# VH-VL binders against q9umr5, part 1

No score or structure here was measured in a lab: all are predicted.

Target 1, 268 residues: q9umr5
Amino acid sequence: SYKPVIVVHGLFDSSYSFRHLLEYINETHPGTVVTVLDLFDGRESLRPLWEQVQGFREAVVPIMAKAPQGVHLICYSQGGLVCRALLSVMDDHNVDSFISLSSPQMGQYGDTDYLKWLFPTSMRSNLYRICYSPWGQEFSICNYWHDPHHDDLYLNASSFLALINGERDHPNATVWRKNFLRVGHLVLIGGPDDGVITPWQSSFFGFYDANETVLEMEEQLVYLRDSFGLKTLLARGAIVRCPMAGISHTAWHSNRTLYETCIEPWLS
Positions, changes and structure headers below are counted from each chain's first letter, unless a header gives other numbers; Kabat numbers aren't used for antibody chains.
ipSAE, averaged over its two directions, is called F for ESMFold2-Fast, E for ESMFold2 and O for OpenDDE. V2 adds 0.75 times the mean of E and O to 0.25 times the DockQ between the complexes of E and O.
Where letters were taken out, [cut] stands.

## First folded at step 1 (VH-VL; framework fv_dargistotug)

Design d1
Fold by ESMFold2-Fast, scan of step 1:
Structure d1 (fold): chain C 268 residues (1-268), chain A 123 residues (1-123), chain B 106 residues (1-106)
Amino acid sequence: as target 1 above (268 residues)
Amino acid sequence: QVQLVQSGSELKKPGASVKVSCKASGYTFTSYAMNWVRQAPGQGLEWMGWINTNTGNPTYAQGFTGRFVFSLDTSVSTAYLQISSLKAEDTAVYYCARDRYYYDSSGYPFDYWGQGTLVTVSS
Amino acid sequence: DIQLTQSPSFLSASVGDRVTITCRASQGISSYLAWYQQKPGKAPKLLIYAASTLQSGVPSRFSGSGSGTEFTLTISSLQPEDFATYYCQQLNSYPTFGGGTKVEIK
């Protein structure tokens, strides 16, 4: 039988947004048990990411315990960062495929409609003043705000992303790396027409340097130092990169060609 | 300004077909899903299904498979509902309604609705 | 199919009255609940989504509350334009609507 699939949504999402994804899975892998976690939905998705990680952890433990053959994770947008942390803090996870749908794995630096809704007078160039405060770090979007012009502030103030990426020291870093490396496959999906994730290459562990030139994963210190296992996973053949053009941020979970090309092959 | 404008009322005989249109304006048509909702005279809103405006793929609620077809013409930002082999029980007002962009909502409420198309099926 | 039960199905009220409408779900729907207002001969209009979030342009006298299986819509001081039928809708699975509550002049 097929391994169960756990779906973790993104910012301002609900289970309803995955209705097409569930149809695709049912058509190609009939009998698959798919659980879309209805935690931290809507405005609650703004809660600090470590709080969300704890809640999602409590929800996934019984699902994983009932599936000795393993489970798959499909984690969308901000949800991909939640799943990154889940895989690091759980010393007993049995995740086979971790499928990251257009998630800002190296952070976000862009003036999107989300930021205008949350901080209507703020530009991306000055959001660091709010996000890198203790107050700002109580909002999920600030937990992965990565201003390439204030990298010193990001490294010092980020309570989430800098820690899970191993960019700043943490007592649990070695254990988190060991736990993350238990994953069978890391499937990275994203594309240039997303329109929200900025730079879009953040979904593939690429990011801006101080001149806003994108450096790909293999040029990142995180990769070069193997801080949480990316270099080891790539050497093991466990990283899959599946970029696709023509897909907007809200369409990753509702595009059949994307599903057939990037997701379906990893749902054993 | 966002608007959904539907075609005019239809009077049909049993066994005929009808095609209702819903023309969108004031937003990017392919960025929002389109839903169809039926309301029989006197009571109740009944969700019929939805169509992905980016891919053209329809999903039908149980009870609305077979005779009901959702389609699009993206070049004119229009969604269509076709009903074949009309029955008296199909007499209702048919509404189109779009899903809201998710960045400021949980769950996808129907934030804009067409004015409705009355389809009357009688001998 | 998730069933939504609205109570009352009908109520009579006067301008200035506080009106409360209840919607109960047959299973847990978290906060995926919307409220709509429908006037005779017109399409429904979104009032509230995510159980408690007021739609832009909707007067502040409308409020929603609840989570899980029990939800309420409150109109704190009924106005002449508020006489209508109100529907709840769940968005946790394939959408379903409550039976409606007709608010009429006393």
Scores: ipSAE 0.000, ipTM 0.412, lowest interface PAE 15.6, mean pLDDT 87

Design d1a
Fold by ESMFold2-Fast, scan of step 1:
Formats: structure tokens, C-alpha cells, sequence
Structure d1a (fold): chain C 268 residues (1-268), chain A 123 residues (1-123), chain B 106 residues (1-106)
């Protein structure tokens, strides 16, 4: 019998995006109970990430309670950040595999059609003026905006990402780290042809320095300080890295080869 | 320049099928969503749905499931709308329209439109 | 679905007039609203997106304003080529259009 799977969608998204993923799971692991959470769909995905975390928490509690053998999470794009926070705030989660599907785990710094549509006259170089205000932090995309040229503002103003990554102190940081470390496997998926997540290595906890040179996970202070458990998980053999070229941002959940290579092996 | 060219007008009997084409040029076909919008004679605009040109996945507005099928031929940068079991109320001008895509069902504004295909269903 | 109500459905105006058309949403849509112009026998043309951003190539006499549930399209000095039907469209969920406003010569 297979563990249940909980799916969390991304920005401007809904359960529709996962129709192919559900077909793949049904073919390879027939009988798996898959729940795609229909919360914060479409425009509501712009609500503050802490609000989304609370709503998703309330939805996952009964699912986890009914599955004492454990559950798997598949979390797409922005949804991967929601799942990061869920694993930290829940004292009693029983997640085996946390599959992060092209999520900006260290943040976003790039001009995309999403940002041009939301802020048509803003460029990535000036978005920090809006995002690092109290008003800007009421929008999910600003909660993980990480301008490498204004790292001081990011550290002080980010109400979400800087806190869950342990880049700024929080009273609950020790408990959040303990809770996150309960995860069985952290499966990181992403690739250079995504076209949205910038830098794409953010999906693997890499990010830009002040010169826009990408530093990989092992060079990040959050890893070196083991702020929320990445170094401990890697030492335990619990981190899986599965990069794949040739996949655009909207295709991660509908590519069969990606599913068979990066997702299927972690669904027990 | 960006251009969407649709197939010519169709006159069909009730119960027949029709397939409207929309050929794109002047941009990378798979980078933008293709939307379908209908306008009945003397009426306003009605969004029917869209198709993801990269994956081929269609999304239908409420009321356009079943008889309506969106498809693609990426080798010729063409989108198709097929309507089966035609009814008199299907009489309308059908437009294809380019929209920005962010995710599978993302919101759209329609920056370029085809010229429209009149489908008339009458006995 | 989010419903859009346009008013008026019809207006008569003269060249040089200032014309205003309103669009009301059944629920909050922030600034996710576009305006289109349609001439008889032609496809609609995008005028304004994000409630107030003028599409490239559209004359500056067209402007949009509003947020939330109340939106306005303004033509500051009506020209002969502006006699057409105008539609608002929301982008906050699956797209829906207003019923249209026909601008006719007086």
C-alpha cells in the first residue's frame, strides 16, 4: 500500500495543473490516495504566505492524522515555500518525502511575465522599493523577493523567506529546525530552462551574491550555520538533487521523463 | 510582425462537426497561450478557454466542455477548435487570441487576435 | 464567475467630446481589468490592461482608472475613428467580459 500524497500548487495556479501528475502516479503506484489542495487558488495565491501556511496547515492535519505510516508532499513553485513553512510550524508532521518541484527556496530575483503583469513599469532592479515595504509584504511574491543588491533590506523586511531560512532571528527558530528535521527525504527538482525561477539554482538552495554570481547551497551561510537543518539533512543522506534540462516552468508537473526520474522513486 | 490567421467561414447543418484553425506567425508559438473567444450575432464577447501551447493541455470555461475540443499542431504553429454535434445556438464568430501564460490556467489579456471565423448552423 | 456590468450600454457623442464608460465588478478584482475596442466586422483591439496601462500604439486620448470593483475608461477628445463598441474584461480569475458600450455619432 502506498503512502498518501498531498499536492500544493503555485502562484496563479490550481489543481488543474496536476492532471498529468495524477495520471502518472495512478499508472506507477495504483491505489495511492492523492489530495490536491484547492486553497488559495488563482489570484488568492497572492495572499501573504503566512496566511496561506495557516490555511494549508488546517487542511493537512486531518490527512496526516489518518495516515500513521506517513505522507508525501509534492509542492510546486511557490507551493514549495508553503511546504517549507508547514514542515517547520507543525510539531507532529509525518512527512516522508518532501518533493520540491522548481521552487525558489532561496528566493527570486528576475524579470518574468508574472512580474511584468503585476508591476508593468517595474524592473527587477527597483522592485525592492515596493516589496520591502509593509504594504509589499502583504503579497506572496514579495515574501520571497530576494534582491542580492539590497541584502540588508531583504534581511530586515522579508516577513517570510528570511525567517524560514533562518537568515533573520525568530523566537521559534529552534523549534522550526527540530520540526523540519523530522522529514524523511528532501527531494529538490529544477533546471536551467525553467525560464521563471531566477536564478534556477534557487530550487537547489543556490543564489546570487552581490555580483550576481551564483553560489551553490554548500557556500550559503544558511547551510554553513545549519540554520534550519540543511547541513544535518545532507550529512544524513536525506537530500536528493534532481536537475533536468529542457523543462519550462509550467511543464514540471506534466513531463513523464521528469516524473519517472525525479518523483516516482520517492513515492513509497 | 505578430499575426493570427483563421480559416474561412463555415455553413453547417445541425448535428455536423466543424474544425476552425488559427495559424500563428511572427513569434515563438509555444511561448504564449492560445485563447478562444466566441461572439454570437449581435451579442458580446464570451471566453471559451485556452490551450497551453507548450504542453498541449486545454482548459475550458464552464459551459464549453464535451462538444468543444482545443488542439494544436506545433510543427505548423496552428491551434484548432473543433465543435461536434453542432446546434443552432453555436452560430457565432469564433476568435483565437494570444494571451500571456504564467501557469496552466493563468489570467490573460489578449494582445493579438485572429480575424474571426463565422460558423453558421442552420437547416 | 465574476460578473462585469458596463454602463451605459449605449451613448451618443460628437467629435471632440469627453466620453466616460464605467465597468463594475461583482467582487474585488484589484487592477486586473482590460479594455477593448471593437469596430463592426473586426476583431477586438486591446486598449488598456492592468486597469490603467495604455497598450503600445494606442492614442494617449484613451485612459483607464479604478481598482477593486469600479473602473472607468475615458476618451478625452473623441475622434471619428473612436466610434465603436467598448468592452471591459477581468483577469482576476477565468476571463469574463462586460456587456459592451456602443459609442455612436450624435
Amino acid sequence: as target 1 above (268 residues)
Amino acid sequence: QVQLVQSGSELKKPGASVKVSCKASGYTFTSYAMNWVRQAPGQGLEWMGWINTNTGNPTYAQGFTGRFVFSLDTSVSTAYLQISSLKAEDTAVYYCARGLRYFDWSPYYFDYWGQGTLVTVSS
Amino acid sequence: DIQLTQSPSFLSASVGDRVTITCRASQGISSYLAWYQQKPGKAPKLLIYAASTLQSGVPSRFSGSGSGTEFTLTISSLQPEDFATYYCQQLNSYPTFGGGTKVEIK
Scores: ipSAE 0.006, ipTM 0.396, lowest interface PAE 15.2, mean pLDDT 87

Design d1b
Fold by ESMFold2-Fast, scan of step 1:
Structure d1b (fold): chain C 268 residues (1-268), chain A 124 residues (1-124), chain B 106 residues (1-106)
Amino acid sequence: as target 1 above (268 residues)
Amino acid sequence: QVQLVQSGSELKKPGASVKVSCKASGYTFTSYAMNWVRQAPGQGLEWMGWINTNTGNPTYAQGFTGRFVFSLDTSVSTAYLQISSLKAEDTAVYYCARVGYDFWSGYRYGMDVWGQGTLVTVSS
Amino acid sequence: DIQLTQSPSFLSASVGDRVTITCRASQGISSYLAWYQQKPGKAPKLLIYAASTLQSGVPSRFSGSGSGTEFTLTISSLQPEDFATYYCQQLNSYPTFGGGTKVEIK
């Protein structure tokens, strides 16, 4: 039998977005128990990411406990960051494949309609003034806002992303790294036509330098320092990179070719 | 015996600087982060930040950047807190305290070992 | 920052009383919550870590409970040496302390 699959949705999203993904899984891996978590749906997805991590943690514990052979995580967009934190804070997770669908793993620096709903007069160059305040850090999208022109503010003010990426030191960093390293496979998916995740290479742990030139994962200090285990995982052969062109942000969970190429091989 | 011993009380005038030391003994210095905690007279505990003893990288809480500097000398297992341009509102007892960041100490312990505190009084 | 709110700020109790102190976090912190005791003129002493685990050498009358956002410290039978100020602290994210609860003799 196949390991259970747990699905975590993204910003302004809900479990309804994954109907096609469930159809694909049922076709290729019949009998798989798929649980799409319906926590923090819609506007509730704006709650602080640490609050979401706690809620999702409570939901995944009984699922993992019933599956001694392990589980798979499929985590979309912002949900990929929730799953990053889950893997770090859970001393007893039994996740085999962590499949990250176009998630801004190194952060976001782009103008999008989502930001205009919350901050109508803000541009990406100005959002650091709001996001790197205590008030701004009460919104999930600000928890992973990463302004490459104000990296010092990001490092000091990010209450979530800088900590889970080991970019700012934390007393629990060694435990979080040990827990994260228990994952079987880290499957990174994303592409240049996403249109929301900026830079799109953030889904692969690449990100802008101060001149907005993208540096890939292996050039990042978090990788070079092995802050949370990326270098160790890569050396183990546990990181899978699956970029695909032609897929918009809302289509990662509903494209059959993407599923067959990037997701299906990792669902044992 | 695991212990943290801090330097003695300081009486300073506004505008002066002070450097508080915290000497560790009885454990591997680099296995634990060193925290700085302040307590103004009659007030509660306020976390100022910590320094990673392996990398030397400090992290400061909001409000403790600029005038406050965390440093260390691993050869003598000592952490330092320097405050420049002292103000009356800096009057407080300053504590160092260790916290583990490995599985046993980072997960199991809060700040399990504290220095005795250093009273810094800023008065004209 | 994760904000911790302690209640009550003050309580008066007699030797032998059962004392309960509550700490609420502004967001989920799992079980990364510690409790400290501070006596006048002394450094704080760690009592409880991981929300419910008693630190070595701490009397068994102290206990902690809770997870997520609501935590409780209980002293089952208050002793003369327990009159002190108690603080909760979270270590799940950027560390913060609660405002403290002063336990005074009645």
Scores: ipSAE 0.000, ipTM 0.409, lowest interface PAE 18.1, mean pLDDT 87

Design d1c
Fold by ESMFold2-Fast, scan of step 1:
Structure d1c (fold): chain C 268 residues (1-268), chain A 122 residues (1-122), chain B 106 residues (1-106)
Amino acid sequence: as target 1 above (268 residues)
Amino acid sequence: QVQLVQSGSELKKPGASVKVSCKASGYTFTSYAMNWVRQAPGQGLEWMGWINTNTGNPTYAQGFTGRFVFSLDTSVSTAYLQISSLKAEDTAVYYCAREYSSSWYLPGFDPWGQGTLVTVSS
Amino acid sequence: DIQLTQSPSFLSASVGDRVTITCRASQGISSYLAWYQQKPGKAPKLLIYAASTLQSGVPSRFSGSGSGTEFTLTISSLQPEDFATYYCQQLNSYPTFGGGTKVEIK
């Protein structure tokens, strides 16, 4: 029998977006119990990420308790950051594969239609004024805004990403690292044609330096310091990188070739 | 000195095309959105749309789709408005305006270009 | 699309008068309202942003008030250089302008 799969959606998203993914899983792993969490759908996805983590935590506890052999997480876009925090705050999670589907793991620094809807004339170069205010940090999208030209403001004002990445000190950092390291596999998926996640290498823990040159995961201080366990996981052989070109942001959960290549092998 | 300087007045026949320029100086061009505003003779101000100076992506107000094109040349800190298939009702003063705020979320348009009069007559 | 209605469209006043211009929004716009002054043949000049914040270099006789759907621009003692057309603008969504108020000498 296959381990249960828990799916966490992204910004302005809902469970309906995953209908193709569920079809693929049913075809290749018939009998798999798949739960797509119907929390923080649509506009509620703008709620602060720590609030979302609390709600999703309450929903996943009974699912994990019923599956002593373990569960898999598939977490899309912003949902990948929710899942990062879940793995850190849960002392007793039994997650085998954490599949991060085009999630901005090191943050976002790019203009998107979502930002134009919320802040019509703001541009990526000046969004730090809004996002790094107390009001801005009440919106999920600002919780992972990472302006490489104002790294000091990001480190001081980010209420979520800087803490979960161990870029700013937190009393629980050691426990969060221990919990995260219990994951069996960290499967990272993303690609250059996403069009939303900027830089796209953020899905693989790469990010811009102050000159907007992308530095890959192994060059990040977070990795070098092993702040939450990336270096340990890589040494253990637990990190899987699966980049794919030609896939736009809203197509990651509905592309059969991607599913077969990057997701299917990790759904034991 | 933060300023926007626009190209000179144009007299065109119906069906012709015109390209208005707006050159920015005294600030980082790609840090602020550029807006276009039209004012027909004796009428009020009408917002036409904006262009993201970092990405080059334009957004047009309803009524300014099709014949109107916003573009940039970031190497010379200049924004452009092109109007094709000119009609008599396009006769107006066209302004560029920077969207700026010293506050974290409450912008206004400052500065404005001096305006470019486009006259369309047979 | 958010519509702004200015009243009056036209007023006559004398130097030294207190004048008030009203701007009403078709839906709530919080404090995302700016006021502009335009003199004949000139580009508009930003006077007030955030409904009540005076732009640098603008004389203190100009003031703004209001929030939500009702806003006012007040000139406490009209000067000769204040005869102009005044426009309100909302920036809560994609920008729209009021129809303008022309302030002419009596």
Scores: ipSAE 0.000, ipTM 0.410, lowest interface PAE 15.4, mean pLDDT 89

Design d1d
Fold by ESMFold2-Fast, scan of step 1:
Parts: structure tokens; sequence; C-alpha cells
Structure d1d (fold): chain C 268 residues (1-268), chain A 122 residues (1-122), chain B 106 residues (1-106)
């Protein structure tokens, strides 16, 4: 029957946010074993992403071991970055569909209430001074802060995103790419009315250039160099892009039409 | 309770081989990578490489290819270092040390074995 | 390989002294630096990770600072049990260790 589904939540989030998603899955794929991981909930979601990757890895290993036919991942917002790293560091993952729900895959560069709460006197143009410090890299949101006006600082200081994107050299980059390429399908979901992920095209591996012009995935160096396998996956027909307008950031996991259009088809 | 216990000291002739063991207890063996570090008499610490405890895949530092082999027996939570064609320059204390699979801020060796002295003399 | 240079190689100090050891990296390593203490005949013991975070159970007289290429380990008031060799280690790429600093009693 249906492969198990593992759900990874986002920033300031918990398993409760996915109650509607679980109802939809039960209606369309009855009998599916769905595990929503209750790790790094609420304020603990601010812990460095590599720490979160380690914790989630320990939780997913036994689930994957019990499902020889494979598993599906549904990873929301910041959780999509955790899942990116899991697929790279795990030499033996058996993930079929990796479903990324409005995750800032190329990073974040935007003023939000979350950033103003954490750093009240900072604007997006000044946040690089905090985020690209050792202290700032102790916060998950700074691990994927991607200031397009200070790309040199991003490349040298990012302890997480620059490494998983292959933008900064790492001795195990070849192994991480090989591991990531074992995924069956990379399903990217996002849209212009999200209101939090900036630019929203980050969910589709698009991002700002130095003039704040959004360039799509195929124009990114990480794609052109095939740094972690995006070009190879696209050539295989393994990348699915499912944009939808009219959905705010907190509604991706509770919109029935979104579920039926973008998620349901990939839960074999 | 959480510990790494290594095998006892070895005295070998040049050209022989040696196999050092490192037995883990008190934690889930597959949750941590196992690293090997050597220290020649009166010298500093030198990282030799690591082995993934989930997959058994080893990675060697450039100076430790060919004669050095990392392996596992997960059923007894034990990691092994084998050195073939021993040379006098291999005389050292060999340590095993665990490291979480995190990269970046949480990368550190928090638990070490007591060390195994391997002496190579004619 | 990223090279780490420790200075001084040797330090003679008395109980109660403030001791400072430096570690310099051949290229930027952010904060991915750990400090270890090794006593004669014993395995190294983790003191500090992420350049400045004190490992649980380590006395507060030990502190670390620095980022990028320049790092320091400070012992604010040296105790008899602190006479040992100290090593820095980078984990920004494949791990490498500094040459060590031996702290001897005067």
Amino acid sequence: as target 1 above (268 residues)
Amino acid sequence: QVQLVQSGSELKKPGASVKVSCKASGYTFTSYAMNWVRQAPGQGLEWMGWINTNTGNPTYAQGFTGRFVFSLDTSVSTAYLQISSLKAEDTAVYYCARKGYSYGLWSYFDLWGQGTLVTVSS
Amino acid sequence: DIQLTQSPSFLSASVGDRVTITCRASQGISSYLAWYQQKPGKAPKLLIYAASTLQSGVPSRFSGSGSGTEFTLTISSLQPEDFATYYCQQLNSYPTFGGGTKVEIK
C-alpha cells in the first residue's frame, strides 16, 4: 500500500499545524502511516540548522529502516532546508518524494515581524552584520539569511545554506551530491502571496541578483554547475514545480485545493 | 556509562599488521561517526579519518591511504583500525573519538577512547 | 588542508596566574574551533567548542574567544590540575589540530 510519510515543521511551529494535512492524507490515501516529528518545536526551532538536522536524522533512521519500499518527506518552510541537508548527509536514505512546502531553498532576504522581534533595530539591509557573525550563526534564521548585496560575506560566513547548496567547498561535496540524487522526486511548492518567504521564488531555487532582480533556478550558478544535482534531477524529469497564488505562508498545510493539486499526486 | 574502550598495547615487527579495536557503550552506536587520531611519542595530535557508523563507509586523510583500513562490527558496537606493512614511523598512540553527524557549530569530539599504544621495532 | 599554528609552544606558569594561548588558522574557519586538554598518558578532553562555548562540567576559569583566523584560550587563575598540553582543532573542513601548547609548573 502507501509509503509512510514523514513531516518536518518550520520556524516557531509544531505538529499541531499539520492537523488538516493529516485529514487530507487520510481521506485520499487511507492507511498511510504519517509521522509528524515533534522535535525543535516553538522557540527550539531557532536552534542552528545543523543541530536540527542531527536530531531529525536520529528520528527518521528507524522509520526508513522499517519501510524498504521507501518513504515520502513533506517539509514545511524552514523544515525544507532541514530535509535538504538530511538527503545529503544520509548515505542510505530511501526517500521517494521530497515535497518542499514554501521553503526558502536559496535563502531569505526580507523584513518580517519575526526578524524585528529578534533584532528590533535591524533592517534587512543591515542584518548581515549580525547574521554573518559567529553569534548570529547560532540562530537558524541566520543560517539561511542570503543578502544579495554581500554575497562574499554569505559565502564565507554561512555555516549551513552555502554548504548544502555547494556554493562553498566541502571535502564531502561529492558524497552529499550522490546522496541527494537518490531522491525520486523533488516537488517544489510556493507562491507570490506567501507574504513571508522573500523572494517567494526562493521556494523554486530562484533568488535575487545584486540588483534585486529575481533570477530563476536555471540561471543560478548552483544549477549551472550542478553543485548538488539540480540540473541532473531536472534532466531526469524528477523536479516538479507547483506554484499557486492566493495562499499565505501559514496556509500551505491547510489548503485542500493545494493538497489535491500539488501534494496528493506524489504520495504513492 | 557512556564510554569508548580500546584494545591493549601492541608490540610488532616491521612488516607485520595490527588491528586495534574501539568498543562503544552507553549510547546508540550509529548516531555518531567514529574518528581515528594518532599521536607519535612526544608529538601532537593527527587526524587520520572517520567511518560512517550507519553505512560503514570510511574516509581517509591524505597521509593514511593504502595501509590503513577502518571497519565496523555494528552487532557489538565496535570500530576497528587495521594497519598493514608496519613501519617504525607508525609507532604512536592511536585514539578513537566520536563526533556527531552535524556540520558546523556542533562539530566536536566529545568522547575519546583511552588510546592504544602501537610500538613498531626490530 | 587548513593549518593551525599555536603559540607559545611552551609556557611556564605559577598557580593563580592568568594564562593565554593563541591559535591561528591559515584561512578563515568562522567559529568552527574546539580546544582540548591532554594530561600525560591520558586521552584529550574537550574544553570548548564553537570557539567560545564551554563544555558541560568544565570549570568557568576556562574561556575561549575569537573568530575567522585568530583564536585564544584563557585560563583566568591557573590551578594545579591545569598543568597539561592544550590543543586547538578546526572543523570547518576535514579536522586538523594545532601543534599544542605545554603549560608547565614554575
Scores: ipSAE 0.000, ipTM 0.403, lowest interface PAE 15.9, mean pLDDT 88

Design d1e
Fold by ESMFold2-Fast, scan of step 1:
Structure d1e (fold): chain C 268 residues (1-268), chain A 123 residues (1-123), chain B 106 residues (1-106)
Amino acid sequence: as target 1 above (268 residues)
Amino acid sequence: QVQLVQSGSELKKPGASVKVSCKASGYTFTSYAMNWVRQAPGQGLEWMGWINTNTGNPTYAQGFTGRFVFSLDTSVSTAYLQISSLKAEDTAVYYCARDLPYGSGSYWAFDIWGQGTLVTVSS
Amino acid sequence: DIQLTQSPSFLSASVGDRVTITCRASQGISSYLAWYQQKPGKAPKLLIYAASTLQSGVPSRFSGSGSGTEFTLTISSLQPEDFATYYCQQLNSYPTFGGGTKVEIK
């Protein structure tokens, strides 16, 4: 039988967003137990990411305990960052495939409807004033806001992303790296037509330099220093990159071609 | 100065209820989870659960469901523990304690503690 | 629940002594362990978290080591203010505490 699949949603999302994904999995891998975690739904997705990590951790422990052969994670958008932290803080996870579905792994720097909803008058160039404050860090989106023009503020104020990426030192960094490296496969999915994740290459650990030129994963200090194991995973053959054009941010979990090409092969 | 100040000792009869307060000062109340830990006389420490100070949602350890209620009043930066239908076995010092901050990756390491509230239940 | 066993439960020591306390977990907890000091009538004080990270303001004579299932708290040169009960606590799941080790004057 197939390993269970755990699904973690994104910002302002709920389990309803994954109904098509569940249909695809049932068609190609009938009998798969799929659990879409309905924690931190809708407005609650704005809670600080470390708080979400704690709640999701409590939910995944019994699922992993019932699956001695391992589990797969499918983590969408902001949810991919939650899953990054879960794999680091859990010393006993048995995750085989971690499928990151258009998640801002190096952070976000772009004007989106999500920002206009929360901060109606803010432009991306000004959001650092809000996000890199103690108040701003109480919102999940600010936990992964990465302004390339204020990298010093990002490094000092980011309570989440800078720490899990090893961009700022943390006492648990060595243990987090060891735990993360137990993952079987890191499957990175994203594309240029996403329209929300900015730059879209953030889903593949690429990001803007101070001139807003995108540098790919292999040029990032986090990769070169192997801060949490990316270079080790790549050398092991455990990183899969699956870019696809023509897919908008809200369509990654409901596109059959995307599923068949990028997700299905990694569900065993 | 960061501190947690708890209400004073209580002496109650079996079947009564008690409400212990824990007032936070010197930090942003909603940025840190609040935990409750009890210690029976001459015994060790026992974690009772936590409350999310942003959402008000409590989580109880298995032995503390039903009679125990965690709540908040964020306007005065105060957390509360209410125990109903008190039993002699509830006699203990009850502590509130905050976690290390969000982003530390060391959830449930308690860096700041209240001074403790002794609740004595006797007939 | 993850059970923590501390040894010894009691020890007698003199000022200047090197004191070692052991905490054993019933299952692997990586480095997710904290140490506390509690004096009679007082709340516990966090000494160490993440097995070996010293809390700000705690004297350098305190150190922690270990990973997996066996952990150690060491006081390199015991001072008069160090006579107290010490507790380990795991951070890997819902918190549980060890039974405590009482350090008394010889």
Scores: ipSAE 0.000, ipTM 0.406, lowest interface PAE 16.4, mean pLDDT 88

Design d1f
Fold by ESMFold2-Fast, scan of step 1:
Parts: C-alpha cells; sequence; structure tokens
Structure d1f (fold): chain C 268 residues (1-268), chain A 123 residues (1-123), chain B 106 residues (1-106)
C-alpha cells in the first residue's frame, strides 16, 4: 500500500543510525518496505561522491523497478548530496518524495570535528588549499567544500557540487535538469542548532556571499538561472521547507517531533 | 602507449579450471576499472562484471557468480579471471577492457580492450 | 537488467551508402549509451560514447544520436573498412550490450 522508502546515510555513518527512524515509520505507516543502503559506511564515506553515486545508483535500480507506483528517498547530511546527483543521473527514477535531512546542498564552510580529524592543523580559512587540489577532490568532504572567499577556485576545482548545482558547465546539464525535475516533492529539513552544517541555511539552498552574509535560495544564481530546476520546482509548488530549532546534527533521524512534523506527511 | 595484453589461448577438459591474465601498461592502473566481457562463438558481447582496481572489490553480472572470480595483482598491473569447474558452454573469447571509474558516473565506457583469450572446453 | 534491442540484426550495403542502425532500451537510459565496432577475429573498438560523442581517432562519417530509449548510429558514406558488426552498450546501470548488427557487402 505504502511506497517503499530508501534511506541514504551521511559522513562517517552507517545504517545503524536510522533504527529510530525505522521505528517511527513502522508505527505510522505499518507495512512500509524500508531499505537502508549499507554502502560507503564509516571511513568509506570519504570516497569521492561520484564513486558513491555510482554505487548507490546500482543499489536503487532494482528497488525502483519493483515499485512502479514510486519510491521515497530519505537522505541524511552528505547523503542528501548523493541523492541530488542520483536524481539527476537517473533518467528513469520514480522518486516521489526526496526528503533531505540537514544536507549541505550549497556546500560547507565551517570548522568541524570531522574536518579536524582529517586535517588537524587546518582552519576553514585555509582548507581551500587542500580541497581544491586534485588530491583533495578524492575526498567526499572536499567535493562539497564551498569557500566563499575563493569562489574562482571552487568553480574550477569542484568535481562534484559545482557540477550538480550547474555552477560549472557540463555536457549532461540539460539531461540532469530534466531528470531532477521528475521528483514529486523536494522536502528540505534543517535548523539553526545543527552545529555541523555551516551555514545551516545550506540545507535550504542558502549560502554565504563573499562577505559571509547568508543569501537565501531565491537570491542564488543557480536558482535565478534555474540551472538544475529549483525555480521550476518552487513554481510548481514542489519544494517543502521544514526548519526546526533545537535539533543537533546527529539527532535529525531520531527526533519524534521532527519526524511527525517534517517527514511523516510525505510518506504516502 | 596504452594497452592491455592478455594471456594465450587455452584448451581444457570439462571440470578443469583456467586463469586468464590481462596486463595493463601505459597508464595508472588503479585509476580505471577493469571489465570482463565474454563472446561465445558466433554470438554477441556479454558483460561479466568489473573489478575496482583501487580496492580489489569485484562486481559480477547475474549469471557469473560462483565459478567466476576476478582478482588483481597491482604490483604488476595485471587483472585475472579464473573460471573453475569448466563446462562446454564456457567456450568463448574472454576480453578485458578498461573503464574510467573514479570521478564521473556518466561515462564508464570501455575505451581500451585486450586482444581476447580463447578458452575452449571440450572432452 | 536493462535490455537493448538492435535493428536490423543484419544489413547488406554498398560502398558510399548511408547506413543507420537503431538501438532501443527497455527503460530510460538518458545519454548513457556507447557504440562499438567489431571486425572478425578482433576486439571491439569504441566508436561513440555519451550517445553522440565521437571517440578520438574515429572518422567523422560515424555519428550517434538519441536519448532516453531510442538511439541511432549513422555511417554517412560507407567505406570498405566499415564492414563489421556494431554493438550498442548502456552505461546507466550494470552494462548490457545489444545483440549486434552485422553490416555486409551487397
Amino acid sequence: as target 1 above (268 residues)
Amino acid sequence: QVQLVQSGSELKKPGASVKVSCKASGYTFTSYAMNWVRQAPGQGLEWMGWINTNTGNPTYAQGFTGRFVFSLDTSVSTAYLQISSLKAEDTAVYYCARSEWLRYPTYYYMDVWGQGTLVTVSS
Amino acid sequence: DIQLTQSPSFLSASVGDRVTITCRASQGISSYLAWYQQKPGKAPKLLIYAASTLQSGVPSRFSGSGSGTEFTLTISSLQPEDFATYYCQQLNSYPTFGGGTKVEIK
């Protein structure tokens, strides 16, 4: 009766993180087939995002094929970027709701414990030297590092985010846009108390300008140019914004109130 | 010069095993996946699977599980296909072919091919 | 498992002819399609990738078009060295090949 749900985890994460989410779904939508993809777990989540997209694509194809009525995606943190690319590269996806849980959709520019463990002496102001090198682009974190003070380097060196956002030209851009536009609903979830995603508005396609002033989605060039379909989706009424205060980065998938408010309504 | 060189033809009896090699040169071995493709006499091309040359993790197409094993020796830039418990229907030319895999999911085409290894299984 | 159907399976043509080969996918594959040429006793040679991008060193008389489920390979003016079997291959999931189209001398 209910459409199947596919869950994609985040950085240094695994399927175990979603045990509470699965309990909530089972309580409100009993009988839902939920598949938590157990690929690129833990340190393997550091592999280049295009490599992760290929692996997840292979895993989702048979699930989508078995569900002609459609499927829902719940994609957490870095996993939301993987799902962004999946929706663009798959010309036959049948995704109804794409639920993005606190994902840095316009990129990341903040000091975090995750970055500190990989690059102990770095600060956000100097990480561009590592991330915008060929070596740095072999790490998933650097694939969505978006330094607003070195936008020229970001546009030239980003092998993933700049391409899927249409900020950098790509031969497949028109097809990727057409594919992405087939999504039924883009449900964006995030909040000011996340503590990891910086700026937190990145989860809603907002981001820093060169002065570190946050500009919301409608002020972004990618939106104004409709580079991958955000303006078209918003005009269609297909974008849902669900901000919630009081939730830390690791709690988005285990907060019952968040689930009932932002996720449950989109699981048909 | 980028090339893939495969081992010579093999004639085997049913139940035997065979190990085909594919030696790469002229490029960074671990930057490209290695595919295996089979072609039975007078038939078309059949993709068997690929192996990630950086991790050694193989992926097998349906129908090529169990008896077929992909492996690597990165120190000599060589990929291997082993077939155990050979059957008459395994008679085919086996090709190795590389695909760029590390950066972009949209164009994993096979641009360089080995010359092929004929494996004949007959009693 | 995405299936590719090629038509025709066989065609006879003369030097100078325009030849078209079609490849149909059982489900949408965007532009994730390649074309290969195989001469008797030889390994396949990549002609076209991304449905329409010509591989370096391939003569301009070869062209590809299409997206989604319908694709074509065109040889604008057939040459003696073009008599071969042609295969389409999808890259949208685990690779699969079409059944091949044999182009023979009339």
Scores: ipSAE 0.005, ipTM 0.414, lowest interface PAE 14.6, mean pLDDT 88

